# Designs tried in a protein design chat: VHH binders against Dermatopontin (DPT). Part 10

Target 1, 183 residues: Dermatopontin (DPT), of Sus scrofa (Pig) (p45846)
Amino acid sequence: QYGDYGYPYQQYHDYSDDGWVNLNRQGFSYQCPHGQVVVAVRSIFNKKEGSDRQWNYACMPTPQSLGEPSECWWEEINRAGMEWYQTCSNNGLVAGFQSRYFESVLDREWQFYCCRYSKRCPYSCWMTTEYPGHYGEEMDMISYNYDYYMRGATTTFSAVERDRQWKFIMCRMTDYDCEFANV

## First folded at step 4 (VHH)

Design f34 (from q06r with Y99W Y102T T105E; framework vhh_7qbe_3)
Fold by ESMFold2-Fast, scan of step 4:
Structure f34 (fold): chain B 183 residues (1-183), chain A 123 residues (1-123)
Amino acid sequence: as target 1 above (183 residues)
Amino acid sequence: QLQLVESGGGLVQAGGSLRLSCTASGRTFSMGWFRQGPGKEREFVASISWSGGSTYYADSVKGRFTISRDNAKNTLYLQMNSLKSEDTAVYYCAAKVGWSFTLPESESGYDYWGKGTRVTVSS
């Protein structure tokens, strides 16, 4: 993921292609390719350079049984400085993230990019443990069992630490047509 | 391709101290130390997250060894105190460079390995 390395004093390769989507305090907008959803979230915290995080995401195609996503949209903004809980509307799955840094509160606002699959419904939902385990740590959340898809998250901001802890909301999706009322 | 170079091994008397270093030729993720004693399987010693915020130790070394890193220098350290004859081993530096989320003590989680540095503790 970090690519190829030389010995010290050899040319260091540019690893922008390894998926870092932002620099410290830089706004970003990331979308998985069409038909893919987020399966991994990696982040590092940089206290010295303004108390912000850099983010990486990995995406994977959804199974053929889900079909093509019928609609995709940006969910409502979750404001900087606040704790929040949000899942994608309309039985949607998370397929991206958008974020801006706010110096006034030393935190980020967040939006999910969500995609829905016609007549497919979430079930058997659960919540991950906290990422990172402690404020200021790197985080590395990977869905090893690709039968579960991210539908959202809950997160708490610490003004003292100037960092967030996240719990991700993971659900299975039906491989059969749901009743119309469940869509 | 990423290279890891260990240094600081040598001969020391029981109760003594040594500091091992491991320098990476480029960026790494989580890093760890493993060791293999004479006639034994390779075993986990200690691991550290990229930020240094999380550290993990094998029960046999807790309270005696301290793992640390300096990301500006791409260098990992292992401070070994109160050394015992049982600590005699070749010590290997290991690094993750990707999104492989495995237990810190799992060898399969590490992408690159150094050649090792020998530590001999005499009685």
Scores: ipSAE 0.005, ipTM 0.143, lowest interface PAE 10.4, mean pLDDT 81

Design f35 (framework vhh_h_nbbcii10_fgla)
Fold by ESMFold2-Fast, scan of step 4:
Structure f35 (fold): chain B 183 residues (1-183), chain A 129 residues (1-129)
Amino acid sequence: as target 1 above (183 residues)
Amino acid sequence: QVQLVESGGGLVQPGGSLRLSCAASGFTFSYSRTFSLGWFRQAPGQGLEAVAAISWSGGSTYYADSVKGRFTISRDNSKNTLYLQMNSLRAEDTAVYYCAAKVGYSFYLPTSESGFDYWGQGTLVTVSS
């Protein structure tokens, strides 16, 4: 059940039925159910009361042709206040996000939760457009192409705007065995 | 099949109020790939103009300068319905009002009719003494 994968201290307070995984400046950890990967990233920016984003994710089962994920892990931390580029190691797919807010820099650190599928390799990779189009706007990235999976992202932080823009890295996965790790 | 159906139009006096509704079927506001929802209007003998738009989350809204401070756009995901609350109505607000939906990967609030994928049939609003 996807509700089982959140942090126990996550609290929804003074919100209607909005589905956000976090409150402003609240740390969170979100994992897709076993065998599922992230297919949507939704977010709104709140400039009031400290400027931060609320996040919402959707997950979908991977096709049976990929088999069961062989292992899952938390990727290395991407520090608050920095621009970064990261894909899941070992040909992994993004199956979750973990984030903590740092008041000293008015930004979040980030980690991907990644899962790999034995002898399945990414190919035909591309990057999405920027989300949001401009700092401070809401964002809604949905994978409309059912053959593509999120492997990572690149993101830039604006200290002036106190916000981030994201580009997501999307790849297909082979339906045949591969012997080499993709980078 | 995607359908949008407007309701709530009618005759009102200047200074009056109306609430327009747009009911969606064949997709849901919370789970559809519909990115922006908006209201457009066409006055007799004139072209179509954007009135208001709201993002998928409700966090961002757009209003034409002619309606700012008088109209409020909102959505109710549980009822799969888009609303336009129209206050302090003027004779120049007389028009057929259309609801519209746009799908896409990235968020933006369109300021023109271009790029909206689904449209309702329209509801007439007449403001006259």
Scores: ipSAE 0.000, ipTM 0.141, lowest interface PAE 13.9, mean pLDDT 79

Design f36 (framework vhh_h_nbbcii10_fgla)
Fold by ESMFold2-Fast, scan of step 4:
Structure f36 (fold): chain B 183 residues (1-183), chain A 129 residues (1-129)
Amino acid sequence: as target 1 above (183 residues)
Amino acid sequence: QVQLVESGGGLVQPGGSLRLSCAASGFTFSDSRTFSLGWFRQAPGQGLEAVAAISWSGGSTYYADSVKGRFTISRDNSKNTLYLQMNSLRAEDTAVYYCAAKVGYSFELPTSESGYDYWGQGTLVTVSS
């Protein structure tokens, strides 16, 4: 399990009672359609049903100027119970999430699904405010600026609240050929 | 600057058809992934009523029950234009029709006036014998 790029938990494709990707403490894997990236994250906290969150995501096509994604992959696992900071490798954009709940720590592990666009590089990056604004609250992170794409997040876990706060990392992408970030 | 300009309104007899157009300037449909577009109407002395809406990709549409099966919303990205094809028109369809645009994304197509950021000046449709 640990160190794997896949999860044994599968999403129930036939379940859509409330439109949420997951039920309380259910593992899930969500991937945007090809050529789309995550533009919104919505979540509610289940106070009585085990202090976990249900998640919903919205995806939108990237502009024609970026072209087709050249490569997509699952990024490394971020462990349950830990605070972490991660952006997609290779100048990638977030196009999905997968997550599994761990009762031993009362928290989730997380993985980004990332896609890169050949010779396009992130710039003018910024971080959102904390979502939710207070532990236990509903959160709606919507990218209202059409020039910005989610590249990753930083998140903190509170063992006392049994919940997470997130800051999303948003960047513009060049419309000209650029060198790789590691050169 | 975002501008929306409606056209195609006029007087039509019951059972007739009209096609409304909404020309957008200040942004393009083909390179904007964040705009939802809609048609609203206001009958004399009434508030705004959502008629139809279409997502940026065209993959999601909404129609009010009063117009479902009679009206069709569509977009032409090459012409930067939103359309409303109105068939089998009735006296109760008489209203000023407004084109509206949403800046930014929402999880659901906005179906209320508060969900839209930019509005056209409106075009009058009168259905009368």
Scores: ipSAE 0.007, ipTM 0.248, lowest interface PAE 10.1, mean pLDDT 82

Design f37 (framework vhh_7xy4_2)
Fold by ESMFold2-Fast, scan of step 4:
Structure f37 (fold): chain B 183 residues (1-183), chain A 126 residues (1-126)
Amino acid sequence: as target 1 above (183 residues)
Amino acid sequence: QLQLVESGGGLVQPGGSLRLSCAASGFTFSRYSMAWVRQPHGKGLEYIATISWSGGSTYYSDSVKGRFTISRDNAKNTLYLQMNSLKPEDTAMYYCAAKVGYSFELPTWESGYDYKGQGTQVTVSS
């Protein structure tokens, strides 16, 4: 509200809160406070009937050099049961996640909440190792290089394990006007 | 008073092993991701390893992967770094740190850490 007033600091500074954004098989919608982007993804796997993950996120303000986000939106749905690759459109950065559980496939639909920074473009992109390292494990993705922002992910679903592995797509952002070139 | 106290450093021969410890007090240790970082004399800080609040997730820099193991004992409020197959290049001051948040405007080690410890010296030499 107004941004980050009234929020527990650990929810956007550190994921070391016991609170989860969802209960097992519960749908959720999470947005970073205005002007912040996702910097950490934490999850535990619940080995119960219907098996699912609980999720937690940490957010941080973008540097003053990027300025205010010019626009934010929800990206297209990535359907449950499928392998997919998606980055935020329009040079956007990930600032949230939305997900619904589907019992028919024992998996989740996913959507990114993306924000764009006018005239700033991603560069020097790389992909993390897989999280979790093995299906069913706890995951805790923290960017080792804090100059990099999450732009998206690629993920693989295993119907046998009833779980997902994720690789996150991380990019630097220019500090100069990259849109003046008229493409 | 919030404190991180590193110990276990010393002089070791190439190929040897050391176990570093970090005793945490004054905060809820089990709720924080922890890291080991090192600084060779006259050089910048190098990130070595991180471990999640629960101990279920770990990350290592390429320079130490397969040789170093980070672990924690939340009941004892202690973080560990098991260092095997030590090389002269591992010579550095080693620091324990708790991660609370991040800043994209400042160096990673400086902006991402709360309650940085005092350090323990590791020297690998014949």
Scores: ipSAE 0.000, ipTM 0.146, lowest interface PAE 15.1, mean pLDDT 78

Design f38 (framework vhh_8h63_2)
Fold by ESMFold2-Fast, scan of step 4:
Structure f38 (fold): chain B 183 residues (1-183), chain A 125 residues (1-125)
Amino acid sequence: as target 1 above (183 residues)
Amino acid sequence: ELQLVESGGGLVQAGGSLTVSCAASGRTFSRYSMGWSRQAPGKERELVAGITWGGSTYYADTVKGRFTISRDNAKNTLYLQMNSLKPEDTAMYYCAAKVGYSFELPTSESGYDYWGQGTQVTVSG
């Protein structure tokens, strides 16, 4: 009923006074309300304030045709300083993000909050362009295709820039029983 | 493309109540942050209230505690319930939309992208 700071749960969890989920080098855990998935990712790079990013997310309810999520979980931590490619296990959709800053590498580790929809399977998957277009730029990713859901991302870390570029993995979900079809 | 049409304006006595509505055409209403601004004769337009698609709200100090913004995403309609109206509330009221990120709630007029034609509210006293 309440968010981490005792506030009623909002569409996004604001952990900063400036409206961002995090302050520079601050760990955060952002989770969409039940039945919602991430539809937008916004971030700004703060070179003068620790060379880190502040993040914000928007969530949207999934269509009634998908039903309710049958279970949700945090997917394994993706290690700081490494490039990686990760999708939610068990045909899951991304419904949140968790991140902690690692000073030893000057980068963040990441986890996805994943939710599965029983007997619904991803198909017609594609990958977005990279965000930001260049290291250090603001990034704004929004899914205008209401039939596509985020399943994961691939990301590259630059130790020189102390920043990451991201590509998001977007998929449709079946409207029929497809249990184990994509396992 | 988004079209916004306001309605429900009119003449009301000081201390009275009025609800103005904004009908949006388009399948994307539920993803936009929406707002209400007003412009009195000879003054600049000011943002009085805003709401995200998830229901988080903003109110200008001049209307806080008297006005309530709400939305019905199934009807593609935005509302502004105005209570305890004052002569100073007399203005043309405009519906506004920010296209793009629903987690953003602009707290200034310049943060919105689309505007309706307005509906006149006149408070007599």
Scores: ipSAE 0.000, ipTM 0.155, lowest interface PAE 12.8, mean pLDDT 80

Design f39 (framework vhh_7b2m_4)
Fold by ESMFold2-Fast, scan of step 4:
Structure f39 (fold): chain B 183 residues (1-183), chain A 125 residues (1-125)
Amino acid sequence: as target 1 above (183 residues)
Amino acid sequence: EVQLVESGGGLVQAGGSLRLSCAASGRTFSTYSVGWYRQAPGKQRVVVASITWGGSTKYSNSVKGRFTISRDNAKNTVYLQMNSLKPEDTAVYYCAAKVGYSFELPTSESGYDYWGQGTQVTVSS
């Protein structure tokens, strides 16, 4: 049953770099399993291998009170090299990420995978601190509060550092039927 | 104040298999890093296998290739599938959990917040 792991591969399980979604400068598309949303984002910066990041995500099932997501979609593309701010349309929650590297600008384009929950609205939204704290550092954004969900992010690109800093937009979701997030 | 309950222990013959389960009460166990530890009579407790909330795993050299740790977040349960059991695997097996989303596994017992009461595994030669 453990025959998939040879001796060398078993040794690599002692290292913390297993499970990255992408290799340096590789495009990727990551979606949480159905009914789950992104709760953590981890990334390391590879300056010596072309000044790009590897990414890792964790997902968690949404509470039964939200029900099943009614629709999921890829949000509009945010272009490489640009500062941007985006939240999921239609009161959606972030359930994935898609990204391609562009050598011409030494940066990535980004798309959120978003899912909406019928008659549930975001409220009491807040923005995290910057991740990473300084360009080039490892990033580990973790949502410790199970009442808040990621709706989007704002991010800035530094051409000098060849890296990005992110702030994530976190919101609660109503436990009653609503059309607007007014509590 | 999460409660961890181990189950699935028992007596098996050498070469046999057992599957241990660690179930948690509470809201979401999926956010926890979970470790399986074991303690044989007169010996210190040692790590066997660990899994992060994201599914990354780590195994002690004594069990690599024989044991598999996995999780079912919908059922708030972590499993330890034990194959090709040896008499040396005889011990009380403990489930331990660390609260919070972390990509790194605790490196010591003190890194875990909650512990189960243990389940006995006995492997006869």
Scores: ipSAE 0.000, ipTM 0.210, lowest interface PAE 11.8, mean pLDDT 80

Design z01 (framework vhh_7qbe_3)
Fold by ESMFold2-Fast, scan of step 4:
Structure z01 (fold): chain B 183 residues (1-183), chain A 121 residues (1-121)
Amino acid sequence: as target 1 above (183 residues)
Amino acid sequence: QLQLVESGGGLVQAGGSLRLSCTASGRTFDMGWFRQGPGKEREFVASISWSGDSTYYADSVKGRFTISRDNAKNTLYLQMNSLKSEDTAVYYCAADWTLYRGSSPEDYDYWGKGTRVTVSS
């Protein structure tokens, strides 16, 4: 119950800042170290040249009860200029991001790097509030609750604001064996 | 506010088939089917993840029922084959965040009013 609604996560920073993964309009590819998943997403908006964002990620190891990730992959591209909704396939968790900037639409394409844990399934998922609260503002989404992991996101692009708002999909993972009906 | 509307219920002969549909007024994540037979408590039937990649079935219906979804139409389906008298119940559509094992009705935020299925012997 505590922290399930996302707002407490936004105010607690108990990790080191590793710096920005990209310069304005620069493409990037970021992967958590093996066995770790994304626990924080930070971003600042540049209203000049390109109207782009710089991104910063923090990762933490998954608990020993999940074991080692059995498989990791890049999900399909979500095209620049479009709203989209995507969760990692095969019950995966988000362990990275890849993005390229497109001047033609003043927006980015996105891909999730996903990792799955054999016979572990997401449950009790919830969606965060939108980040940033208003277009053009800084965003700082942090999960200090180790019981919830990022499965994906939904995001909307405003051509007028030339910016995106994000809602992250957060789930618990079973520590007991579960089966898939369509592997 | 999200609204769920079930359809497709009716009278069917034992051994027959029936397809239930549930249309949501907006986007949904994980969804499931529950049923309540005469003199019984509400029980889990099947659930499906948002992507459709994961499905879960109660032992009593496994191999006979198939759950599926069409996200472009905001619609959930339950294909019921080899129906038995014991399958007679009011079937409820439920929507919530990810709950792949729908053992508890308390885990779902949104419910339809139900559609009645009667299997004659």
Scores: ipSAE 0.000, ipTM 0.114, lowest interface PAE 17.2, mean pLDDT 79

Design z02 (framework vhh_7qbe_3)
Fold by ESMFold2-Fast, scan of step 4:
Structure z02 (fold): chain B 183 residues (1-183), chain A 121 residues (1-121)
Amino acid sequence: as target 1 above (183 residues)
Amino acid sequence: QLQLVESGGGLVQAGGSLRLSCTASGSTFSMGWFRQGPGKEREFVASIDWSGGYTYYADSVKGRFTISRDNAKNTLYLQMNSLKSEDTAVYYCAALRWPYSTSEPEAYDYWGKGTRVTVSS
């Protein structure tokens, strides 16, 4: 079933009339255009015919002061059914999401698509409130300030509710030259 | 510079219909329609998010007006049905460099010059 979503090319959101990246229990891969990062995450919960979420993302160009992204990559998989915490490595910013649904767990695995900006470093990081506020509700996470970028998230799964709550990690980026730690 | 150009305004009889269009010179995220009637402040009419999946309407136009967009053509539309004399106004197209729309005119980054709609009683 999961093999049905393993195409040679990534599936991109087409700005369709309904706006959702995925159908119930459908795997997806969403990537911002080059030079853009994720600025909003919207999701609705589907109780009918199982439990899963449809997702929608909005991207915006980063300021010219950050320059072009020097490299982009997919981070490691975060396993379905588990709580996890992940930020983009190498001071990266989130520029996409990839996910597959696992019926055995009634949950999704997740990967971030991350992009690095040479000599630009995250600072003044903070964590959003929980999205959704309660399991099963719609969520609509929007960055309140154009100078804050998503670096990652922490999330918890409820097997009883068959749903996830998320907190997003938001940071500013320097507009002057700095170096990131090599690890 | 991003420019918005409205068209489709004119004179119409009460109970009639009119369709307004707004063409953007480039890509926008969320968009809206605002209007200003004679002797009134600018008021919100309708908005549509970046995806086209979410629309919002002022109570005064709900059920009569429909907002839509064609992102391939960088064009926003407002289908106005069952027009009333109270709908007489200059209609402004506005764009927000943000994925989700708002009814607050101060949040919009770009504005057209407006198109006049006159509804005769």
Scores: ipSAE 0.000, ipTM 0.183, lowest interface PAE 10.5, mean pLDDT 82

Design z03 (framework vhh_7qbe_3)
Fold by ESMFold2-Fast, scan of step 4:
Structure z03 (fold): chain B 183 residues (1-183), chain A 121 residues (1-121)
Amino acid sequence: as target 1 above (183 residues)
Amino acid sequence: QLQLVESGGGLVQAGGSLRLSCTASGLTYSMGWFRQGPGKEREFVASISRSGGYTYYADSVKGRFTISRDNAKNTLYLQMNSLKSEDTAVYYCAAGNPFYLSDTESEYDYWGKGTRVTVSS
């Protein structure tokens, strides 16, 4: 049911000949189709002409036990040049990303697109290792099993490397009614 | 079900090198090495993806240790160079989910019994 990475992800706007959602230093806004969440994050680093990353995402529908998302929203902005930690508020799951590049700091600001599932609570949360393993490397984070969903990330920016490392926050979701846990 | 068997541990001089191996039947998992020194909690050392294309290291071993795997031989390796006294520990191999890497013990379902490494000064 989790799709074995076989369920096609939707990109309604492809700005790259190679399937990337953005070109170097290009702002972008990516949303999974309704009822789907982000299951993969892929990125390559381009140091030439201002250093930046190109991004690609894959989405998959959430299982029937979660039901339909009750609401979706753009979370607060995380400023360029800063390290940050953010999970979707209101027990939300990550269903998209929005980003703008800032030449003044040679980095990106970020926003999560989050969707909430009524009376479904995150539990058994864990954090991935850092992506990429070393600054400047390609990253390819693929979520396993329908049981774990991305709730957010923590990331650090290196002004020297002009790149970011990410750790993604993954949680299970209850399939029964629960009160707010908001982890 | 899955059994992981570590080997290659022993006594080595500071500044020396040692290679650990971990053998399993059907190595289709992401793999990690963890270690536990005398009187210390178990800590993450390194992890490697199912394909071997991605690796992650604890800061304390980055640049000195290299994790690798040979899927045809169902074997995981840890090449340890420039060994220090603080590397003295029992080293455990662990198998986790094949689709992601983790530095967290609870994300590994299968564990070996460990192999002892002693670094003398």
Scores: ipSAE 0.000, ipTM 0.127, lowest interface PAE 15.3, mean pLDDT 81

Design z04 (framework vhh_7qbe_3)
Fold by ESMFold2-Fast, scan of step 4:
Structure z04 (fold): chain B 183 residues (1-183), chain A 120 residues (1-120)
Amino acid sequence: as target 1 above (183 residues)
Amino acid sequence: QLQLVESGGGLVQAGGSLRLSCTASGRSYSMGWFRQGPGKEREFVASITYSGGSTYYADSVKGRFTISRDNAKNTLYLQMNSLKSEDTAVYYCAAELYPFGSTLDEYDYWGKGTRVTVSS
């Protein structure tokens, strides 16, 4: 009975969202507040101008059991125009994104802002489905489970579509002391 | 187990305003409001994504109702303005916890409802 009244599946046009971290082809650097990690990634493709996306992020505090992050850093650059796979070094979790657009390749370079938690290791890792489902579509990747955190992503670039598809790497973190990643 | 508790319902005169709240016992993904008027089937009112970036409204409430959420408080809101007698209904809060495991267009968790009566 309740299924007949479920929320609409991308059938309605939203009002403008002014929460975007960047304008078309604008470079940006976004960091979660200290002690928080990325729990949602939203993006829309600029169909009128083409070739770029606007990005929006949501952050949430990590649970008290995980403690404060021991250190945070910017991970290595992933080049524009390339497919890539990257997780945060040293068992880190994603707490931000940095990106710059390159007109020569019609794509962006990317960096993760990563934070690590002393003696906590990732385990039971899995990879999401691809976002967006089709090139040029809006994407909403939302972390719904308290137990899973984003550690990284794999992404492919289509020169024909001038867009990227992403799969996010999600892991649990141990609640006991550990020295090595189980991934 | 996710519990949803609605509040803010009551009696209000036509043309008036009312704000509904829904507090969740934990984190949720998408959230929405549904209503059931006297002698009618339950109908969709509004929904919002976790980030708050996307909102959706039934045609009957567009321009009058505003949905919002405060994730730090696990609370969903519905600001209802320019109320009409046809807005009289029991309003239900709904939440999706696992978007990848849910049937498309279905909500996993529901509140017990809060009654709104609009007098003329």
Scores: ipSAE 0.000, ipTM 0.124, lowest interface PAE 16.8, mean pLDDT 80

Design z05 (framework vhh_7qbe_3)
Fold by ESMFold2-Fast, scan of step 4:
Structure z05 (fold): chain B 183 residues (1-183), chain A 122 residues (1-122)
Amino acid sequence: as target 1 above (183 residues)
Amino acid sequence: QLQLVESGGGLVQAGGSLRLSCTASGYTFSMGWFRQGPGKEREFVASISWSGGITYYADSVKGRFTISRDNAKNTLYLQMNSLKSEDTAVYYCAADTRGYTPIFSEYEYDYWGKGTRVTVSS
């Protein structure tokens, strides 16, 4: 109900601050709105204000056929300075990120916020190429195939570059009830 | 270096229909239509989420206009029905390419097309 905008479902927000979830070296905790999952990740590397990245996420509602998420949770911490591989447990999809910067290692720790959908199972999983293509570059990860959801990622840290490269793990979700959806 | 190209504008008689298209040269997320009538400020018309599952409309166009998109073609549409003389405007396509988005403010959009003219005659 903001002027002529016709927004019945959202509180109006002023976006004059560029939309990044964090400033350089700032910790953040980001969750998609209820019923939405992460579908895009954008990041820029800031060399001048201390080697770190600002992050930007896009969320989209899951199809009505998937139903409401049954439960959501934060996965275990992936430590700063380490290479790691993690997918959401219990057939979950990524619906957020939490991160803290550690000056001692010049890197971030990470946690996924995950949501699961009752009797829906991931299948036909694949892994994206590296984002960014080279350390220090801007990254834009968007699936142009709208049938896939993010389940997790694998990432490598370079102490020399003070930066990370990511590969995202993408899966389809069944359109039928599956017996083992929660394993 | 994203470009948005609007098409489908023209002259139409009151009560008629017109379909606008906007084609993006690269990836887009949330997209919307805005318009600017003669001697008026730019105003919101409609917006759509990436999946097409959420749409918003200005009260002045609700029930008459329908926003839709075809992501395989990187194309946004605005179907305009029951056109009124007050709908006469240049119609602009807008896109958010940064990826963090609730779709409900003009300040969310970082790319804009050059516009397509719609004239509704009596």
Scores: ipSAE 0.000, ipTM 0.123, lowest interface PAE 16.3, mean pLDDT 79

